# VHH binders against GDSL esterase/lipase 6 (GLIP6), part 8

Target 1, 339 residues: GDSL esterase/lipase 6 (GLIP6), of Arabidopsis thaliana (Mouse-ear cress) (q9c996)
Amino acid sequence: KSSSTVPAIFTFGDSIFDAGNNHYNKNCTAQADFPPYGSSFFHRPTGRFTNGRTVADFISEFVGLPLQKPFLELQIQILNGTSNFSNGINFASAGSGLLLDTNKFMGVTPIQTQLQQFQTLVEQNLIEKSIIQESLFLLETGSNDIFNYFLPFRAPTLSPDAYVNAMLDQVNKTIDQIYKLGARRIAFFSLGPVGCVPARAMLPNAPTNKCFGKMNVMAKMYNKRLEDIVNIIPTKYPGAIAVFGAVYGITHRFQTYPARYGFSDVSNACCGNGTLGGLMQCGREGYKICNNPNEFLFWDFYHPTEHTYRLMSKALWNGNKNHIRPFNLMALATNKITF
Below, E stands for the ipSAE of ESMFold2; O stands for the ipSAE of OpenDDE; V2 stands for 0.75 times the mean of E and O plus 0.25 times the DockQ between their complexes.

## First folded at step 1 (VHH)

Design q05 (framework vhh_6qgx_2; at its last look DockQ between E and O 0.01; V2 from the best seeds 0.00; counts 0 for: pae E 16.7 > 2, placed apart)
Fold by ESMFold2-Fast, scan of step 1:
Structure q05 (fold): chain B 339 residues (1-339), chain A 126 residues (1-126)
Amino acid sequence: as target 1 above (339 residues)
Amino acid sequence: QVQLVESGGGLVQAGGSLRLSCAASGRTFDSYAMAWFRRAPGKEREFVAAITSSGGSTFYTDSVKGRFTISRDHAKNTVSLQMNSLRPEDTAVYYCAAKEPGYEFLLSTEEAYDYWGQGTRVTVSA
């Protein structure tokens, strides 16, 4: 049956969305612009931190739009006298978080800067207000903030509770800013079980025979409070509708019932080296790669495979209230609802 | 070829100081994180100190905090380790290491490093 879709997608966040922004930022050391990243779909590295497409890519395909271009690629086109923003923009930067200090030494683009980049384009009238109001806004960030809380030799100044509240203060500012810039259809995704990532093998106090419980407790705390923020958006911001993507629960189901989803390994990185495949980044000298990435939940020491992102994206697109609330992305993107 | 060459090792009395230097050749290491590791007689290689490619963030193992200082000179393509208040327990072969640009948080894991020097010996007499 026929449906109407959104004209564009505007994407903000970290590595689950990054379409190559870090690649165009030569001051950034958080890179995946080398083989075998992208090998399963693009047959070349594109700057995406997986073997193929990310969640943003799958949602673009489901909506019927071309795969997004990173903002920094489009910025070059503006400088050369050419540009096209009609289908939206990806502002996401791998390694970034909600807090300005998160991976600042790696030169990542924090979400505050991503929002300033979007604001500048809106203020320069390079994007029509009507397009913004009808478009889908995808947001996910916070895994890097929480992982960094547990890094050795760097003492946190806040308790876990206070740190999560500082992250949520930035969520509130982010939603306020995009609403004022014209956003009306907002999808904010929760964090997955970040304590289960193979890179935890590098942390001195993290277990390797099971997920890092303290880290997952912090992720769940953030997720619960994020859902409360998302639930009040229609009341606090007239004309806006928002959905909470329950990514933690979706991922947990893959770990609990792996055979149902085609997984033979939900613990180790397909690409890496050392314990869990977690001690070396995929693609560095001495790396090893699995025979079939489609059987692995994790591609590298921090990031899911294309197959995991495909399953997650389908659950977010057409899933029930266990996957996304109060309705799915298809309902958010295809219905013409008066606000 | 890419090479890391350490210098500045030697014999020193307890309480003394040494400055180790690591010179990189074959390419510029501007975008590389750099570190020092050491291996004492009869022990495994352990982390000592690391410096990021940008922003001047530094990391130290607890036993050397306040005594050792890691620094880098981008123009000279070098990393240095200033070792003060040396102890007999600091006796080891010290290795310089470089990590290629990539998504990585923890710089204290030897597996994370792509290039290694041959080492320079430091002996601290009691």
Scores: ipSAE 0.254, ipTM 0.612, lowest interface PAE 4.2, mean pLDDT 89
Fold by OpenDDE, look of step 2:
Structure q05 (fold): chain B 339 residues (1-339), chain A 126 residues (1-126)
Amino acid sequence: as target 1 above (339 residues)
Amino acid sequence: QVQLVESGGGLVQAGGSLRLSCAASGRTFDSYAMAWFRRAPGKEREFVAAITSSGGSTFYTDSVKGRFTISRDHAKNTVSLQMNSLRPEDTAVYYCAAKEPGYEFLLSTEEAYDYWGQGTRVTVSA
């Protein structure tokens, strides 16, 4: 494990990165703070929407840092004098999106609020500027926005193109805000094949024998434009460097060649119930669980297993341009960037 | 290596329109940022417009903003420059350029691009 000079990691986004912020939000209904979540590594639920570690957690390990705590936990601990921000902060909130209205009724913390939380800390001089400039910024969000576009009870008011543009507007605002606050090492993760999540079984018009193609088309549309935004970051923001994690392609390979990666099931949730395991959340009354989560791509109705996250993290950490571009996370973290 | 071939140049009256096209060879067109440059008689080559690899973002020199539009067709591996409201000062040889995958950094600079077309001549008469 290569020792990195990165002093901290700041993470923003949705359930893919959430380290348990929602657990500390009593008004939030998007929760994974009950068994069997977290059973494989933590041996208790932490609020992570998987059986173990997320990509953010693995990146922390690769860098050689302790796992980042959720911001809401840290707030409590700091008030009690029991913790600090020394290794970074996880601001991510499960269920959140780029759009403010995305799952607002669930009480999730939208990315705008996540960013404001970070900004407040910076303005209060609770985080040193030098630390911020040397730290990794990890961002992953947008899957909930895409999925929600296809909900039958919410007729979209925007065309797919206009909707994606609205998402990307927030991406641009996000980059602008974190740069102004001192971010210089930025990693954006693309969406996976959102149309392949087991939860698609909840959608009347979505197929259950294959991925929902229309949804994946929209995800790809977002990803392409996101990559463009990432690629021009050094042009717009002097001193900043950024990488685009090609999560879609990585996941697609898992689906295409499951045996190569130790998967026996790339369609059904390991934990849940109903069609595809996608009609019931893991851990709820009546749920079923697979014997070996490591053989499954999906843990629950929306989220990958720890094994999937492990493989994905490795691909992003030291992978080639098919996985992450223009260079990998290792290079981003260690300043070993070859142009 | 990518080969670039420009077309669409010609003689046009002031106020008229032309559409330039650049055909790119290769299988990785979608990974390349593309641009148009121009060289007027007695002047140095200058940046005109650029488009990112996916087509999500476009850039223009100030003198052509609102008049020129750069676009790309992924299916045809082409980049186009729609030129409206042409002026005599737009007279130049126009060059298509392609940038290898990576940071789309300094897209307004010649040095950023790895491949160039032969150019197509545009003449705008007064």
Scores: ipSAE 0.000, ipTM 0.257, lowest interface PAE 12.2, mean pLDDT 92
Fold by ESMFold2, look of step 2:
Structure q05 (fold): chain B 339 residues (1-339), chain A 126 residues (1-126)
Amino acid sequence: as target 1 above (339 residues)
Amino acid sequence: QVQLVESGGGLVQAGGSLRLSCAASGRTFDSYAMAWFRRAPGKEREFVAAITSSGGSTFYTDSVKGRFTISRDHAKNTVSLQMNSLRPEDTAVYYCAAKEPGYEFLLSTEEAYDYWGQGTRVTVSA
């Protein structure tokens, strides 16, 4: 909790983790670097797609490390030889996915590029392999791929099963690549119920009085096969240990028992406008904002509030096997790996 | 104040062509996604075409695919809709729309767009 045996955290994925990479990317139009993003904890926009801290931030705090900086912020420092990346790096880019084409034209940094950024640091000897082997690797991605499948002007070219298989092919490649670069402590989190985000109100065939079931079926297909991949990591990759974070079930509990978790609203965005608050990005002209984000599951049309991220992070950090398995993130962060 | 102004509408024979243009006054829309919508007599306004802020992707409703082409010219701050092989069912008032920078998905949805033109009328005679 307050002490750490893990020297660094390397983070890959999308908006659940993005600490501001998109802000530093001139080619990216997916942004949250304007008010009221960041108004709670940071009291300024940081490029995080929420009102405060993300899951990556809370995990850094639980481990006892400084909050992560985005890779693109540190890149100038690294090139100039003045960077300090000994506590880890956050490569995550909001809007990115497992498939190369997911939101490509918004200029997001796809997982393949995130991996190449990490590989370059390793090949340039800017991160020692001994540090990498003792470090925690955090991964979560796929929500944007699945949401993208249901966009009305992108006719599906693959069945849901084939599309999920294509996503899982990239998961396998990602794990193989980070392992070859030295990763040994791997935490891979499942998707939440993507079909419940307020932005589903923009989809002409999605219900607004309940979650979009077809989308959630697809997310569950991905999650189950992801767990199978994570479960075989210790036998497929000598010396590696891994945990599967069951974010779907964790988030579903918040929706099923809202009062237990301090929520008065688990459907509407705190910040946005229109049906569910899901028809407009937070901070755009005409937006509305709720009185207390801590009572809302969703901050904006796609993303949880800081409070939701805090609850999810606590469940992953010290939860039981219903939340994270075969053991929790605290155990992974302190576990000695035998090579 | 930003205004979107459509031009190029008019009367055309079935099978003919028209090119619609949309110009912005007061600012450059280099970072904005742009779209065309239309309202036929007695119908609700419907999506026609959209183009991303970079110009890298275009989207079309099924009934116009292969006949209409959306394009943008960043230097001239304009978006155009080239309409070929026109049919009587293409008769409508055509509206230009612009979306402020942000996520560029759901571009076929009216609610995604922040600025709208007043429209230009296209009439296709049998």
Scores: ipSAE 0.000, ipTM 0.181, lowest interface PAE 16.7, mean pLDDT 87
ESMFold2 (binder alone), look of step 2: mean pLDDT 85; pTM 0.878

Design q06 (framework vhh_6qgx_2)
Fold by ESMFold2-Fast, scan of step 1:
Structure q06 (fold): chain B 339 residues (1-339), chain A 128 residues (1-128)
Amino acid sequence: as target 1 above (339 residues)
Amino acid sequence: QVQLVESGGGLVQAGGSLRLSCAASGFTLDYYAMAWFRRAPGKEREFVAAISSSGGSTFYTDSVKGRFTISRDHAKNTVSLQMNSLRPEDTAVYYCAADLFPSYEWGGDMTSDEYDYWGQGTRVTVSA
């Protein structure tokens, strides 16, 4: 084991990772390219759906790499002869899910398309195969699929169990595809307690005085079965190593012991309006903003604050088996594991 | 509707036995870690016993080790607490609790707020 750190990070998923891909997609209506997004770190909007850095940003800093550029920004730079993929790429699209129909009308980039974008770069030899094999792959998706299952105007065609299994079929296809493209260090993160997001206030049957229990049960079912898939990766895919990021448990700990982590509010959005701050997107006409985002678990109606992402990223980076299994991201990134 | 319902509480003499049961309706317990807590009059809630979702791991507070046995029945969607050699100090209201991802609960860092679902409790009175 010769690598001291990974040379690059390749990131796929939704809003917890999106570094501005939606901003560069003119057909997409899911946007955070306006104030006050990014105000606490970048001092301007970058297209990230939080007040500063995401989980992908913190992990990039922890491995000693620059913050990732979104694929669509790099695609524009290819046209100008200036693109550099040596430190990795962020393919994530806020609002996307595992299922193709999830927020399709909003013009989000589904994970299947994110994978096709990566495949095209690999097939065109725009990324060195040796870099891919040594790099860290970050994946997280499914919150939008599960939230949309509970939308009142659309009757689900599948039972919750069957719907979760359909999502997991796409997880299996995703892992198979990135492995075939050369991925060998894979970190797949669980969903957080999606039933606790402020935007549940928009759902007529969801409680506002507590988290939406049915939605969290469905997220946990997905998480348990995702862990089984991650656990068999080294056996099913020779040469691959994989870790499961226990994001649900990490977030639940912040909700259970808020003062320990600096939180004074784990229920309401810092930025938004209406019940829970959940009825209006941050930055839209009539929005309100809290005095100190570092005291809030949620930044807007769907998304955690930079402070939450910082704490979560530290737990995933150097945490124990309660946070990430079978070993942490530092061990995965620095090749300190024994086969 | 999601609910946990305890049964099997009652009056028993010191040295006797009781079996508490916790049944789930509206959801399956197959993916849940399950625990029993108790609260004696004038005291705070205390952890008693827990069982992992697979049933492969069990945990007990020192005062009940060797006397109480936690078990689960996947077919009946229930968790049970067999209480033997009961003492007057075991007098309390016993609560069943369920959690899908009990982060830190199994490490001795269990609090009532960490579990997803709670029953209403069943009263156990042990006479001298």
Scores: ipSAE 0.000, ipTM 0.185, lowest interface PAE 15.5, mean pLDDT 87

Design q07 (framework vhh_6qgx_2; at its last look DockQ between E and O 0.01; V2 from the best seeds 0.00; counts 0 for: pae E 21.4 > 2, placed apart)
Fold by ESMFold2-Fast, scan of step 1:
Structure q07 (fold): chain B 339 residues (1-339), chain A 126 residues (1-126)
Amino acid sequence: as target 1 above (339 residues)
Amino acid sequence: QVQLVESGGGLVQAGGSLRLSCAASGSTFSSYAMAWFRRAPGKEREFVAAISWIGGSTFYTDSVKGRFTISRDHAKNTVSLQMNSLRPEDTAVYYCAVSQHYIGYLPDTAYEYDYWGQGTRVTVSA
């Protein structure tokens, strides 16, 4: 319902969080600003890459804040003299990654640019410093980097180990930059099993009768090393408190025990076409849509349903150490550590 | 609906240059990306280059990077491929393709393209 301990949420990352930034970026081709995106909750497209609310939206509701506005929408308001972002900002860009070249052709906003946008607002004193220090920082990125490692036209020059380490170098820079800008409550989420997304059907060397094992091995490698980085934040950055959201394990539990969570399909996209629903984006001419999105883990060829995000967000908000470590988002938001 | 008319193909000596053009027309034209693909005799169709229609971002297959340049002209609804330092292995029929929707992560995938031209032949002599 309501919480008074966290005045704002600042969100950085990819499609698990994007609240419409890509819609306001006219140079970006990664769009979900058309039906049937948003149809289950907003009853209209908002630029979110799902049928309703994302993880960032559910966390905003759990904290007692309004749903976040994308930075690019707020930037227009700043130019018009109508800026109000006291409850936070969503900088996330669907399709972006940790590496600058990830989906560069699509015109996505890389995390480095998201951080520069935040830095500019902070340096111009457009956000109160006390608000920044008391606020929740949500970060998740890397799925697009790993998916792109397996693209047929991209001859990898780095081993999987070296590529993951290059991603983690950017994680370290990201954490350093937000800390210097005032961040003190940091939640960094792991990747889910990216090798299970329906769009793997477009990859010539990926199986369709099971998840792409090599891709998931790489995601797990990133996740393990990300947790090590998160665990040293309180020691390396005095005054900072951080949690690691174990999204991979949460999602794997939905895939292992689907009926327990209301899923009848954890493999195919509810909205799309072709093998797995993975060969055509939801909303394109000739797309098909399932009868009940709440029974599907995936909404479209890359992205979970609102139901999946709702369950995931609940596990991150009030879950135990199997879901989020060393304590949950509720404890992080209220500044009270409970086990 | 959408029609693509390719031009500029021909015979050229190795090391030479050619400029291919593709003019798009239709009652309502809109695009996310335009691309060039090629097919050599006895081989499968392969990606060459793509350009995002709105942002102008480009993507190339490794074998043509630094030699080929793709560009767009919004006023003429045209995409062009400037091919320099041509090699005998560049010999193929070159096809223009249009995507009217988000192209996913794969600008080099034929699945992402809705409309295709008839092709223009390029022959590079040794």
Scores: ipSAE 0.191, ipTM 0.612, lowest interface PAE 4.3, mean pLDDT 89
Fold by ESMFold2, look of step 2:
Structure q07 (fold): chain B 339 residues (1-339), chain A 126 residues (1-126)
Amino acid sequence: as target 1 above (339 residues)
Amino acid sequence: QVQLVESGGGLVQAGGSLRLSCAASGSTFSSYAMAWFRRAPGKEREFVAAISWIGGSTFYTDSVKGRFTISRDHAKNTVSLQMNSLRPEDTAVYYCAVSQHYIGYLPDTAYEYDYWGQGTRVTVSA
């Protein structure tokens, strides 16, 4: 085995990472374990909320590790005595967020529970701490929290600034928890322009001929403060190094220069129905599907296509400081930096 | 796209041995798990054995464990099935299959496999 490449990847967050955890959660109504999800690469549903691979899948391939297993599948395998944690674990749950109430009615696995799942494995000595220290930690979450802020059925209790600060309190707790459990190589990705998702058509005051600006202002506020938190990790946590993945800017370029990136449509869902394709989940009765998902930024009402995820992942893996900083994932994953 | 070609089938007496081979062409980097399935006359297709392409982990159905060995050769882009102590009930068409997504679990159901060979016939005479 190469001593210069991380031995494992531990992944936390939401749908840009979820490899099928929701499928194994019987109380979860946020599902993508039915056709036509998974049609482009896997040629079957896997529980991934896209037509093919997610960002976590592409990063695993770039590192040279097998695609990650969802934790809830591995938990079943532990009961059967066949489990193997050698390449890391994916705890991510589509629809989850930083705040406990985010999509709680859908039965998603919140970040707090994802962290508890990891902590339990470490405390039970099911993962060697020496492996954890050498491994890559991937985190991205917060889009669902921000989308939920704009739901018209809730009484507003916090200003946008206070709500973002509550989200960032959980970010700080998350980093502290994984560091105490041994994490040293941390990649935390920003939010994309969440106000551009087709599902914004469900919001009565959101524009459909342009992105929802108020939502994107809030996402940018979170992203800026997240970058500040990531920048202090090496000084606050001895021995840790971290990178900030600037997904907002990466995705914004796809919308600004669509032809350069192979897109003919950066607004509508390839698979869905109604305004923007954003009023019906892909695969439900009456859905419509585009001819070529590779020409679309969005696969379904919330989620990018595999092609978009591939482009994002390449930019994060070996991009420049506009994409990811202070250095890229390749540098972080290959031991080309000092710990 | 991956193309699979099986070879090594034939007629063998009970107690004998055969070695099946499956040559893969196209994008073998996208091939994460490889398996053998078989279909006996008048029966449904059943799982025989699987191997992970990178890590070499193996999994066998109970009826062949200890008699059959699955292996892979990265240089030749092949997977093989060494079948020893053959019985008449091993008579079947044997199919090579590839799953393009390895998530640390070797699947034993046919719908999890994305590409299939045309099959090679194995006949075990009493």
Scores: ipSAE 0.000, ipTM 0.110, lowest interface PAE 21.4, mean pLDDT 86
Fold by OpenDDE, look of step 2:
Structure q07 (fold): chain B 339 residues (1-339), chain A 126 residues (1-126)
Amino acid sequence: as target 1 above (339 residues)
Amino acid sequence: QVQLVESGGGLVQAGGSLRLSCAASGSTFSSYAMAWFRRAPGKEREFVAAISWIGGSTFYTDSVKGRFTISRDHAKNTVSLQMNSLRPEDTAVYYCAVSQHYIGYLPDTAYEYDYWGQGTRVTVSA
């Protein structure tokens, strides 16, 4: 029997959702646990790769739940049988991807490991099955996979098409795994325009006066196929419902009509240095920071600002079919599905 | 394999400045940590400075803090070491190094670096 309210949120993926797991991983070099990260809301770094809240955080607020803590923070407590995770768990890891090789040398937690962490909890009966079945599952990953494909030192062994297929194979495995573990409310978010991140300035062949088109083509390829997978979830997995968050389209609107959304700069990072603010990570020695992050689409060389995330989250929560489909997150979370 | 070639070394008076450059070829190191090491006469090779190629973070040995600046140029595929306020104790052969295994990490031990240049000699006279 589904409750009218989501009791918990389980989150998987990369830096779009990471709530600070990497901070607790001593071997991980992908960190945002220093100032000025988190300055706008938390007033301290939390390991989130933005100036404030992520999309996952806003969704929690919309649902009326406390923010989920990173799994690694709770790991010891959870394993000891404490239940301080009743509102869900964030398993996401910045820098991670769908492919195991994606940023593996950075010590990130790949999605396979994230899923295993969740599975272990379920198998140990540390999470009630009824809670899992009623909970919201948020997934967003793949941007690092796409970006890394264009790194000059990497000789691509696969064509773009084959590469994307490999990514999607993992998506299918991910869906299978979480469904078997009891997931029934699934939201999978598409990639944004990865080719527009300030970090593209580090790529020799990427333009700095416009988005990297080749990269965005690949992102769109992934997104299209992802949507196809999401659309068949209710048929393939009895009892499960799913939505596709069209993050690319949402972001593209921000870029096209910046003034409408309060943006004055949709190209440069608010925090960083060098071309596009994309040659130096925020918070590192010599970094520069804008006066008002709310006017910027990008916070650092890879990630959006809190303001961007806020707008995205709202669009996903109560938006129309241009933003999220076949229904929105509100409908998914409340079982009030209107087709 | 990555080839590294250092340049910019020479003789300079105490208090003077030099700029060392390291050009990388054979592969790009957009995900590498890069560093400068030095070996003074009769001493072991020691860490001088490192930079994260992606993040741009820097790390310096204490003796050169405030005097030396490590930087990178993605377009030219080079790393540089600006050395100001040089001292006789800075006299050494300076080596450029690249680590492929520690993306985003700034190791300060020679063992953690995979590729090395041949070195450029810096002599600081009193």
Scores: ipSAE 0.010, ipTM 0.358, lowest interface PAE 9.1, mean pLDDT 90
ESMFold2 (binder alone), look of step 2: mean pLDDT 83; pTM 0.868

Design q08 (framework vhh_6qgx_2)
Fold by ESMFold2-Fast, scan of step 1:
Structure q08 (fold): chain B 339 residues (1-339), chain A 125 residues (1-125)
Amino acid sequence: as target 1 above (339 residues)
Amino acid sequence: QVQLVESGGGLVQAGGSLRLSCAASGRTFSTYAMAWFRRAPGKEREFVAAISGSGGYTFYTDSVKGRFTISRDHAKNTVSLQMNSLRPEDTAVYYCAAAPTYELMFQNEDDYNYWGQGTRVTVSA
């Protein structure tokens, strides 16, 4: 790997990043460790919630690093005396959110625990501090928090405004914790239009002929306030630089001009069953799969295809201020930025 | 509001079979995870089996795995537990439970919002 790029990537969040952590967690019920997940690239399931590579995988390739290993795989290798963390770690857990109770019953690894796993490795001197300071930190979470706000029989005790502010309180704690552990290059991605995911078909009050507007309003509220937090990072945390990945706008552009990006379907899951392909998880008995995943924005009832992630990752890597602010990931990951 | 009503319990000889059914009323459960729990005389309530809202994802406690099969009928809004090769230690009151989760299986009774009144199963030696 070149001295012009970051030495490692440390990734925290949910299913858009999870590289197999849930697979190694036998107490977790949120799984994608069965066909046809991974079929388009790996030709086998890896625990990733898509047909191939995630955003974290594409960014790893763009910086010239190998695809990330999940923390729980590396932890097993430590027990055998064979682990190496020099190129970074993926701590992401599908189904997790910013709030501790989000999908807690599924046995997901909440972001608080992901951060504790990273802290333990740093405190045990298993990662060189100089590597941490020069590395890229990728963060994205919150879609599961917002989707769950709208579940029946899970009556939220907070208003949408207060709920989003509780999520943002955890964003602030997350940034503070990684900064204190040595993080200096931070990329925090916004949520996409979560109200457009096929799984909204399972919500009794959500429309299926259009995106769920109330859910997208809440996602946009979170995104706007997240950008404000990211913008003050260099002022609040000396030596740190941060970028806001405008994933909502990127995805909305794919939905607005689908043919431009090779999409023939931006509404239905390629893999699933029922209305929108949203009523059954891909790979479960009775599932159906499309002929060409590259023509679909969504792979399964919650998650984008590899093609969508490729386009999104390119926009985040080399895009303009409409895609990522104040500069792109290529600028953040090279020695062109002074901290 | 939602109600769950169990049926199919009774007395059976060891090695026999029973089919329990749980009918949901008040609204559809097509998006709900459904589970069976049981409470044996003098014991705490324990998890038996669960099925996701889609019906594609099932989970069983080790003691019933290979003997019991959970299934659901979306059109009839029911979940069933087919119990084969029954043993005296399967004697319990069996409870149907529902949670508003999809493609999620959980064994913690505290996570279920709706419960039936139970149906008694007695397995004689």
Scores: ipSAE 0.000, ipTM 0.240, lowest interface PAE 12.7, mean pLDDT 87

